# Miniprotein binders against q6w4x9r395to579, part 182

Target 1, 185 residues: q6w4x9r395to579
Amino acid sequence: GHCSLEGGSFVTTFDARPYRFHGTCTYILLQSPQLPEDGALMAVYDKSGVSHSETSLVAVVYLSRQDKIVISQDEVVTNNGEAKWLPYKTRNITVFRQTSTHLQMATSFGLELVVQLRPIFQAYVTVGPQFRGQTRGLCGNFNGDTTDDFTTSMGIAEGTASLFVDSWRAGNCPAALERETDPCS

## First folded at step 14 (miniprotein)

Design se21
Fold by ESMFold2-Fast, scan of step 14:
Structure se21 (fold): chain B 185 residues (1-185), chain A 89 residues (1-89)
Amino acid sequence: as target 1 above (185 residues)
Amino acid sequence: DTLRKLARVLYWLAVVLMWEAERAFEAGNFEEAFRLAEEAGELIEYAIELAEEAIKEGDTDPETEELLKEAEKLAKEVERFIAKVAEEL
């Protein structure tokens, strides 16, 4: 399955449910028992420079007991707080430049992350079939049903994105502003 | 500036680790909460040093001064949290 974070505020879940939000926080994108060492993928959103109501993705974080990898819009890559030159390899993770504008984090455990650095920072998450029905977070539950993709961290299926997004905050931050996506357009 | 960019990344990681530390504390995992908070403290101290060095080297970007202020605020929050966790150990 594929989950995307595009255009500053758009998210498409693993089950292809599109939605929008505006928030200034770190959010859990993906948690799963399939990730080793209690791993989780997170996204950092911050204010877009020209408008208070506009926010954009500024970094992605892969966090586990073993690795704490941050990839930023400024092309800074760290693991456990230390800056790394690319290509960077660990036992299970490789971060490298895929193209002049894209970085890739490849893993041995069925997770792949591609970030677009320019013209705007965007992220694309790919997970193998072993993750089906075993994901939680902003990317949805990957169960083949879009009607429960807004399942909060408390296990409640919401009809709107705002409560869903707020439940996946990984920080003490203000509530996200909901931006509706029109599925008919 | 490379120093400011690295300091910002360390700040974001420290925020995430503090969130995990607070969750561990709520779950009664005080030793894990302490470990995570100590790690966050080391990261935020380094971020402050990098931001201060950037300013010292001539970085006049208001974002660098704002980052330093945010990092100093988080450092105080980490210190208070560690003191609270230590009472449970």
Scores: ipSAE 0.777, ipTM 0.901, lowest interface PAE 0.7, mean pLDDT 85
Fold by OpenDDE base, second read of step 15:
Structure se21 (fold): chain B 185 residues (1-185), chain A 89 residues (1-89)
Amino acid sequence: as target 1 above (185 residues)
Amino acid sequence: DTLRKLARVLYWLAVVLMWEAERAFEAGNFEEAFRLAEEAGELIEYAIELAEEAIKEGDTDPETEELLKEAEKLAKEVERFIAKVAEEL
């Protein structure tokens, strides 16, 4: 399964459903029993301009009981707020520079993350087949059905992205604004 | 610029940790909630220090001041939460 966060406010789920939202919060991208130590992948969105519609992805966070990794445009921070030189390696996670503009987080448990740093901060999440039907968050449920991707944290299928996205907030933030738009447009 | 950027990252991490702490609390895992909140507190204090240092070094970007205010607000929330959790321990 491939999930993408592109263009500042566009998401494509594991089931290839595209949608758009504007929010200034941290959101759960991926939760799954397949992630060790209650692991979760999160996306941080912030204001990129003066308008409420000017929001963009600014960081990706992987959090578990054992690991804390924040990938931003300029820094990779782990543990107690230490900026790390790459490559950074834990027991089952490695963060390294893939290219001059791309970072990669590789794992031993079937999660891969590629982050484009420039010109636009974008993220690409890949999960193995063992994750099928066992994912939750903004990246959807990876069950091959696009119609139920907007399942909230409470297990309710929504028809629009706004309530869906808001249900996956990882903090006290304003409500997300929805514009369903093709990420390729 | 570097200090502000790092401070912002730490702020984001602290927010996430507090979210986890709250979830732990709701689940009745008070020890875990406390641990996470304490860690969030450390990070947010460090973020504040970095933001203040940036200002001292001549960072006049309004975003830095805004970050500082947000971080200070979060720090207070963390403290209140820690106190709340401590009552359950």
Scores: ipSAE 0.350, ipTM 0.715, lowest interface PAE 1.4, mean pLDDT 91

Design se22
Fold by ESMFold2-Fast, scan of step 14:
Structure se22 (fold): chain B 185 residues (1-185), chain A 89 residues (1-89)
Amino acid sequence: as target 1 above (185 residues)
Amino acid sequence: DTLRKLARVLYWLAVVLMWEAERAFEAGNFEEAFRLAEEAGELIEYAIKLAEEAIKEGDTDPRTEELLKEAEKLAKEVERFIAKVAEEL
């Protein structure tokens, strides 16, 4: 399955449900018992450069007991708080430059991440079939049914993106908006 | 520029670790909460150091001053949280 984070704050879940939101926080993209050592993928969103009404992806974090990898829009890659030159390899994870504009994080446990650095920072998450029905977070539950893709961290299926997104915050941040329609906000 | 970019990444990691520390505290896992908060504190202290060094090296980007203020605020939050966790240990 494939999940994408594109065009600032557009998300397409593993079951191909598209949505968008406005939020400045770190969000859980993917949690699964299939990830080793309590692993999780997270996405950091912040205000866009020129637009006051939009937010954009600025970093992706893979966090586990063993590894704490951050890949930023500024082409900084760290693990456990130390800057790494590419290609960077651990026992289970390799981060390398795929093209002049793309970095890839490949793993031994069925998770792959590709980030586009230019012209806009974007992320693409691929998971193997063992993750089917075993995922939680912004990328959805990967069960083949889009109607429950907005399942919150409390296990409740919501009809709107904003409540869903807010439930997956990994930080004490302002509430997200499904989309900003009032220019006075 | 490189120092500011690294400091920002360390700040984001520290924020995530503090969120995990708060979750551990709410679950009654005080040793885990303490460990995570201490790690976050080390990261944020290093981020402050890097941001200050960037300014000394001639970085005039307003994002660097903004980062320093955010990092200093988080450092105070970490210190307060660690004090709270210590009361339970």
Scores: ipSAE 0.791, ipTM 0.907, lowest interface PAE 0.7, mean pLDDT 86
Fold by OpenDDE base, second read of step 15:
Order: C-alpha cells, then sequence, then structure tokens
Structure se22 (fold): chain B 185 residues (1-185), chain A 89 residues (1-89)
C-alpha cells in the first residue's frame, strides 16, 4: 500500500482515494497492530501563509513506546530531542539520506517512509501486504475499497474528509477544512 | 533560523507526547501518562530555551516570538496536567 501527502494539503490513501484538507494540527497517518510497541506515524500540518487555506505539511513523526523520530525539512530529531546526523539507526528503524532532496526511514517491520524535502515537503508511506485491512488514520484502511477510507477513529464511516480528518487529530487543534480539489491540480 | 526551526520541531513533538499522555490518562495508565507528560515538559522547556536564545542572538522573525508564546502556553498546560496525574498516583 502506498499513501502520499503532496502539494501541502493533498492526501492519497493506501486504497488510492485522493482528498484534500486544510488543518493546523498533528494527525495520525497510520496506526496498526502491525507496528511494534504501539507505533504510529503522524503528520504535522502548520500554516504556510496568512490564510486558513494556506496550510502545509511541515513534519512527519513516528512515535512508539521505544522510538520518537521527527523528520522535518531541516532536522531529524529523536528520543532525547537531539538533532541527529544521518544515518540514524535504532533496533529496527533507520533514517538516512536517499538523495540530496529525499530522506528515507526504513524499518524491519514493513513500514517505509520517503520524505521529499525540496522544493515542497512531501511524504510517501509504503506498507507491506501484512498491513492489508489493518491500518487506520489519514492513509485509510488499506482494504481495497475506497468508499470506506473515511472511517473515523471511532469506526464511523464519514462522507466528508473534514470530519474524517478531525477524528484523527493528535492534539487540541481547530477543525479541518475540506475543499474539493483535484490533487493533480 | 536554525534555533527557531529546532525549537518548532521540539514543540511539535511535545504536543504529540501530551496527546499520548492524555490518552494514557483516559485509559487509567497514570504512570505512563506521567512519564509522557514529564518528557513533554522537558522538550517544551528546551524549545523555550532555544527560542529565547534565538531572540537574544538577534532573531527578529515574528514566528520566533509566536513560537515562544505557544511553547510557554503548552508548558503551563503540561504542568497542570502533571499535577492532575500526580493526584491519581
Amino acid sequence: as target 1 above (185 residues)
Amino acid sequence: DTLRKLARVLYWLAVVLMWEAERAFEAGNFEEAFRLAEEAGELIEYAIKLAEEAIKEGDTDPRTEELLKEAEKLAKEVERFIAKVAEEL
């Protein structure tokens, strides 16, 4: 399964459902029992301009009982809040520079993350087949059905991205705004 | 610029940790809630320090001041939460 966060406010789920939202919060991208130590992948969105519609992805966070990794445009911060030189390696996670503009987080448990740093901060999440039907969050449920991707944290299928996205907030944040735009635009 | 950016990253991490702490608290895992909140507190204090240092070094970007305000607000929230959790231990 491939999930993408592109263009500052566009998401494509594991089931290839595209949607757009504007929010200034941290959201759960991926939660799954397949992630060790109650692991979760999260996305941090912040204001990129003066308008409420000017929001963008600014960081990706992997959080578990054992690991805390924040990937931002300029820094990779780990457990102790220290910026690390790459490559950074834990027991089952490695963060390294893939190219001059891309970082990669590789894992031993079937999660891969590629982050484009420039010109736009974007993220690409890949999960193995063992994750099928066992994922939750903004990346959807990876069950091959796009119609139920907007399942909230409470297990309710929503018709709009706004309510869906809001249900996956990881913090006290304002409500997300939905705009119907083609992610290819 | 570098200090501000690092401080912002730490702020985001602290926010996430507090969210986890709150979830732990709601689940009755008070020890875990406390641990997470303490860690969030450390990070946010460090973020504040970095932001203040940036200002002292001549950072005039309004985003730095904004971050400092947000971080200070979060620090207070963390403190209140820690106190609440401590009552349950």
Scores: ipSAE 0.436, ipTM 0.771, lowest interface PAE 1.1, mean pLDDT 91

Design se23
Fold by ESMFold2-Fast, scan of step 14:
Structure se23 (fold): chain B 185 residues (1-185), chain A 89 residues (1-89)
Amino acid sequence: as target 1 above (185 residues)
Amino acid sequence: DTLRKLARVLYWLAVVLMWEAERAFEAGNFEEAFRLAEEAGELIEYAIKLAEEAIKEGDTDPKTERLLKEAEKLAKEVERFIAKVAEEL
């Protein structure tokens, strides 16, 4: 199955349900018992440089007990807080430049991530058939039914994206005033 | 500038680790909560150092100043959380 994060704030789930949101936080994109060592894929959204009312994808995080990989729109790749040159290989994960504008994270456990760096940072998640019906997060549950793709972290199926997205926040998100200067200063 | 870009990435990772630490604490996994918070603390201290160095080397981008302030705030939150977890160990 395929999940995409495109155009700054659009998401298409594994069951092909599209939605959009505005948020300034880290969100759980994918959790599954099929991911080793309590692994999870997360997406970082921050304010757009064009307008404070717009937000966009700025980084993707793969977090597990062994690996803490961050891939950013600025082409910074870290693992466990240390900057890595590409290609970068661990036991089960390889991060490399697929094209001049795309980085790929390939894994041995059926997860693949491709990020587009330019003109807009975008992410594409592919999971193998073993993940069917066993995913949670912004990418949906991959069960072939789009009506329950907005299942919250509490297990409730929502009809709209707003409560769904907020339930998958994975960060202590600071108040807007801490990021913005006073218009009178 | 590489320093600012790296500091930003470290900040995002520290935020995620603190969220994981809070979830571990709520679940009663105090050793895991402590370990995650200490790791987040190290990352945020490094992010602060990198942001300060970028400013000293001539980075005048307001985003770098905002990052430094956010990182300093998170560092204090980490310190308070670690003190709270220590009461349960």
Scores: ipSAE 0.788, ipTM 0.902, lowest interface PAE 0.7, mean pLDDT 84
Fold by OpenDDE base, second read of step 15:
Structure se23 (fold): chain B 185 residues (1-185), chain A 89 residues (1-89)
Amino acid sequence: as target 1 above (185 residues)
Amino acid sequence: DTLRKLARVLYWLAVVLMWEAERAFEAGNFEEAFRLAEEAGELIEYAIKLAEEAIKEGDTDPKTERLLKEAEKLAKEVERFIAKVAEEL
């Protein structure tokens, strides 16, 4: 499964459902029992301009009981708030520079993350087949059905992205705004 | 600029940790909630320190001041939460 966060406010789920939202919060991208130590992948969105519609992805966070990794445009911060030189390696996670503009987080448990740093901060999440039907968050449920991707944290299928996205907030933030636009537009 | 950027990252991490702490609290895992909140507190204090240092070094970007204010607000929230959790221990 491939999930993408592109163009500052566009998301494509594991089931290839595209949607757009504007929010300034941290959201759960991926939660799954397949992630060890209660792991979760999160996305941080912030204002990129004056308008409420000017929001962009600014960081990706992987959090588990054992690991804390924040990938931002300029810094990779791990446990205890220390900026790390790359490559950074834990027991089952490695963060390294893939190219001059891309970072990669590789794992031993079927999660891969590629982050484009420039010109736009974007993220690409890949999960193995073992994750099918067992994912939750903004990346959807990876069950091959796009119609139920907007399942909230409470297990309710929503028709709009805004309510869906808001349900996956990881903090106290304002409500997200929805625009149904093709990320390729 | 570097100090502000690092401070912002720490702020985001603190927010996430507090979210986890709240979830732990709701689940009745008060010890875990406390631990996570304490860690969030440490990070946010460090973020504040970095932001203040940036300002002292001549960072006049409004973003830095805004970050400082946000971080201070979060720090207070963390403190209140820690106190709340402590009552359940």
Scores: ipSAE 0.396, ipTM 0.746, lowest interface PAE 1.2, mean pLDDT 91

Design se24
Fold by OpenDDE base, second read of step 15:
Structure se24 (fold): chain B 185 residues (1-185), chain A 89 residues (1-89)
Amino acid sequence: as target 1 above (185 residues)
Amino acid sequence: DTLRKLARVLYWLAVVLMWEAERAFEAGNFEEAFRLAEEAGELIEYAIKLAEEAIKEGDTDPETERLLKEAEKLAKEVERFIAKVAEEL
């Protein structure tokens, strides 16, 4: 499964459902029992301009009981708030520079993350087949059905992205705004 | 610029940790909630320090001041939460 966060406010789920939202919060991208130590992948969105519609992805966070990794445009911060030189390696996670503009987080448990740093901060999440039907968050449920991707944290299928996205907030934040636009536009 | 950027990252991490702490609390895992909140507190204090240092070094970007204010607000929230959790221990 491939999930993408592109263009500042566009998301494509594991089931290839595209949607757009504007929010300034941290959201759960991926939660799954397949992630060790209660692991979760999160996305941080912030204002990129004056308008409420000017929001963009600014960081990706992987959090588990054992690991804390924040990937931002300029810094990779891990446990205890220390900026790390790359490559950074833990027991089952490696963060390294893939190209001059891309970072990669590789794992031993079937999660891969590629982050484009420039010109736009974007993220690409890949999960193995073992994750099928066992994912939750903004990246959807990876069950091959796009119609139920907007399942909230409470297990309710929503018809709009805004309510869906809001249900996956990790913090106290304003409500997300939905715009139906093609991520390729 | 570098100090502000790092401070912002730490702020985001602290927010996430507090979210986890709250979830732990709701689940009745008070020890875990406390641990996570304490860690969030450390990070946010460090973020504040970095932001203040940036200002002292001549960072005049309004964003730095905004970050500092947000971080200070979060720090207070963390403190209140820690106190709440402590009552359950």
Scores: ipSAE 0.327, ipTM 0.697, lowest interface PAE 1.5, mean pLDDT 90
Fold by ESMFold2-Fast, scan of step 14:
Structure se24 (fold): chain B 185 residues (1-185), chain A 89 residues (1-89)
Amino acid sequence: as target 1 above (185 residues)
Amino acid sequence: DTLRKLARVLYWLAVVLMWEAERAFEAGNFEEAFRLAEEAGELIEYAIKLAEEAIKEGDTDPETERLLKEAEKLAKEVERFIAKVAEEL
């Protein structure tokens, strides 16, 4: 399955449900029993544009007991708070430059992350079939049904994106505002 | 410019670790909460040092000042949280 974070604050879930929001926080993108050592993938959003009226993805975080990897829009890659030169390898994770504008994080446990650095910071999450029906977070539950893609951290299916997004905050942040999904092909 | 960019990344990681520390505290896992908060504290102090060094080296970007203020605020939150957790240990 594929989940994308594009165009600032557009998200397309693993079940292909698109939505958009306005928020300045770190959000849980993906939690799953399939991730080792209580691993989670998170996305950091911050204000963007001249008037700060828009928000956009600024970093992606992979957090587990052993690894705390941050990949930022400024091409800073850290693990456990230490800056790393690429290619960077751990036991189960490799971060490397795929092209002049793209970094990739490949794992041994069925998760892949590609980030586009230029012209706009964007992220693409790919998970193997073992994750089907076993994901939680902004990328949805990957169960083949889009009607419950807005399942909150408390297990409640919401009809709107803003309450769903707010439930996946990983920080003490302002409430997210819902945005129109345009364009979304 | 590298100092500010690294400091910002450390700030984001510290925020996440503090969120995890708070969840551990709510779950009654006080030892884990303490460990996570101490790690966050080390990261945020380093972020402050990097931001201050960037300013000392001539960085006049308003984002560096914003980062320093945010990091100093988080450092105080970490200190308060660690004191709270220590009472439960």
Scores: ipSAE 0.767, ipTM 0.896, lowest interface PAE 0.8, mean pLDDT 85

Design se25
Fold by OpenDDE base, second read of step 15:
Structure se25 (fold): chain B 185 residues (1-185), chain A 89 residues (1-89)
Amino acid sequence: as target 1 above (185 residues)
Amino acid sequence: DTLRKLARVLYWLAVVLMWEAERAFEAGNFEEAFRLAEEAGELIEYAIKLAEEAIKEGDTDPETEELLKRAEKLAKEVERFIAKVAEEL
């Protein structure tokens, strides 16, 4: 499964459902029992301009009981807020520079993350087949059905991205705004 | 610029930790909630320090000041939460 966060406010789920939202919060991208130690992948969106509609992805966070990794455009921060030189390696996670513009987080448990640093901060999440039907968050449920991707954290299928996205907030943040636009537009 | 950027990262990390702390609290895991909140507190204080330092060094970007304000607000929330959790320990 491939999930993408592109263009500052566009998301494409594992099931290839595209949607757009504007928010200034941390959201759960991926939660799954397949992630060790209660792991979760999160996305941080913040204001990129004056307008409320000017929001963009600013960081990706992987959090588990054992690991804490924040990938931002300029810094990779790990345990206790320390910036790390790359490559950074834990027991089952490695963060390294893939290219001059891309970072990669590789794992031993079937999660891969590629982050484009420039010109736009974007993220690409890949999960193995073992994750099928066992994912939750903004990246959807990876079950091959796009119609139920907007399932909230409470297990309710929503018709709009706004309520869906809001349900996956990881913090006290304002409500997300929805715009139905094609991410390719 | 670097200081602001790092401060922002730490801010959002603190937000995430507080979210985890709240979840732990709701689950009745008060010790874990406390630990996470304390860590969030440390990070947010560091973020504040970095933001303040950036301003002192001549960062005039309104975003830095806004970040500082947000961080200070979060710091207060963390403190209140820690106090709340402490009552359950």
Scores: ipSAE 0.531, ipTM 0.822, lowest interface PAE 0.9, mean pLDDT 92
Fold by ESMFold2-Fast, scan of step 14:
Structure se25 (fold): chain B 185 residues (1-185), chain A 89 residues (1-89)
Amino acid sequence: as target 1 above (185 residues)
Amino acid sequence: DTLRKLARVLYWLAVVLMWEAERAFEAGNFEEAFRLAEEAGELIEYAIKLAEEAIKEGDTDPETEELLKRAEKLAKEVERFIAKVAEEL
């Protein structure tokens, strides 16, 4: 299956359900028991140097007990907080320049990530068939049914993208949270 | 420029680690929560130093000043969280 994060605010799930959201936070893209050592893929959205959108994808994070890989729109790649020159290889993960405008993270466990650096930062997630029905996060549940792709972190299928997206926040977003919970008097 | 770019990455990683620390704390895994928060604290302190150095070396980008402010706020949140975790250890 294929999941994409494009144009700063567009997401297409593994079951090919498209949606948009506007947020400035870190979100869980993919969690699965198929990822080793409690692995998770995350997306960072922020108001950045990209002038065409209120929100844009600025980094992708792969987090596990062994690896904390960040790939940013500025072509900075780190693992466990240390900058790495490409190609960078660990036991199960290789990050390399696929083309002049694309970086790829290849893994031994059926996950591939490709990021487009220019003209706009975008991400493409590919998972093998072993992930079918075993994913959760912004990329959906990969069960062949788009009607439940907005399944929140609490396991509830929502009709709206906003509640779904908010359930997958992985961080504090004080400005966004304050506006949502405590509108200006 | 390079300093600011690295500082941003470290900031984003620290945010993620603090989220993991809070989840560990909620699950009752206080030692893991402490370890993750300490790691986040080290990353955010380094991000602050890099942002300060960038400004000192002539970086006038308002994003760098905003990053420094956000990193300093997160550093205080990390300190408060570590104090909270210490009460459970």
Scores: ipSAE 0.746, ipTM 0.885, lowest interface PAE 0.9, mean pLDDT 83

Design se26
Fold by ESMFold2-Fast, scan of step 14:
Structure se26 (fold): chain B 185 residues (1-185), chain A 89 residues (1-89)
Amino acid sequence: as target 1 above (185 residues)
Amino acid sequence: DTLRKLARVLYWLAVVLMWEAERAFEAGNFEEAFRLAEEAGELIEYAIKLAEEAIKEGDTDPQTEELLKKAEKLAKEVERFIAKVAEEL
C-alpha cells in the first residue's frame, strides 16, 4: 500500500481516503510494530503563502532509537542532527537522489519514502504487505476499510479530519480549532 | 543560505525530541526523558548559533529572525523541562 502527501496539505491514506487539513505542527504519519527500534515516520507542516491562511509540508522525519533522519524541502538531509552528503547509507536505510527533483529513502524493513523537491515539496510513502492492518497515524490503519481511517491516537474514530489530525501531533502546537479562532485577528 | 536551512532542520528535530521526552516523563521513564531533553537542548543551541551566524552574515529574511525567536523559546522550554525531570531522578 501507499500513502501520499501532496499539494501542500492534501493526504491520501493507505486505504485511499483523501482529506485535507490546516495545521502548523509535526504530525505522526506512520507508526507500526513492523518498524524496527520503535521507528516512526513524521511530517512537518508550516505556514505557506503571504496571507498565512494555508499550510504545507516542509520536511519528513524518520525517527528510531538508532536513526533520526530529516529530509527537508530545502534539500537538507540530516541524521542525528548531522548534515549528510548523498548517497547516504546506514545498515538498514539508504537515502539517495532518484532524479534531479526527487530523493528516495529505501529501507530493509518494507518502508520506502520518495520526496519531490520541486516544483512543490511532496511525499510518497510505500509499505509492504506485512504492514497491512498494523499502521497508525495520518496515513490511516491500512485495514481495507476507509470508514475508520480517522482513528485518533486514543483509538477513537472521528468524523472530521481536524480532530483526527490534532490527535497525531508530535509537538507542542496549537490545535487546528484554536488557530481558526485566533484572538489576534 | 545553508546556515538558515540547517538551523530550521535542527529546530524541527528538537521539537520532536522534546515531544518524545514529555511522553517518556508522563510514562515515568525519567532517565529516558532526561536523555531526550538533553539531546534536544544540544540541537536547539546549535540551531540558535547557526541562525545568529546567518543574520550576522547578512541574512535579512524575516523567516530567519522568526526561526531564531522560536528556537530561543524552545531552549527555555528545554531548560524548564530538564529542571522538572531532575526533581524525579
Scores: ipSAE 0.744, ipTM 0.885, lowest interface PAE 0.8, mean pLDDT 84
Fold by OpenDDE base, second read of step 15:
Structure se26 (fold): chain B 185 residues (1-185), chain A 89 residues (1-89)
Amino acid sequence: as target 1 above (185 residues)
Amino acid sequence: DTLRKLARVLYWLAVVLMWEAERAFEAGNFEEAFRLAEEAGELIEYAIKLAEEAIKEGDTDPQTEELLKKAEKLAKEVERFIAKVAEEL
């Protein structure tokens, strides 16, 4: 399964459903029993301009009981708020520079993350087949059905992205604005 | 610029930790909630320090001031939460 966060406000789920939202919060991208130590992948969005529609991805966070990793455009922070030089390696996670413009987080448990740093901060999440039907968050449920991708944290299928996205907030933030748009348009 | 950037990252992490702390609290895991909140508190205090240092060093970007305000607000929330959790221990 491939999930992408592109263009500042566009998301494509594991099931290839595209949608758009504007928010300034941290959101759960991926939760799954397949992630060890109650792991979760999160996305941080912030204002990129004056307008409420000017929002962009600014960081990706992986959090578990064992690991805390924040990947931002300029810094990689781990554990107790320490900036780390790359490559950074834990027991089952490695963060390294893939290219001059891309970072990669590789894991031993079937999660891969590629982050484009420039010109636009974008993220690409890949999960193995063992995650099928066992994912939750903004990246959807990876069950091959796009119609139920907007399932909230409470297990309710929504027809629009706004309530869906808001249900996956990982902090006290304003409500997201919705505009379902094909990221390729 | 570097100080502000780091402070922002720490702020984001603190927010996430508090989210986890709240979840732990709701689940009745008060010890874990407390631990996570304490860690969030440490991070947010460090973020505040970095932001203040940036300003002292001449960072006049309004975003830095905004970050500082947000961080200070979060710090207060963390403190209140810690007190709340402590009552359950």
Scores: ipSAE 0.575, ipTM 0.835, lowest interface PAE 0.9, mean pLDDT 92

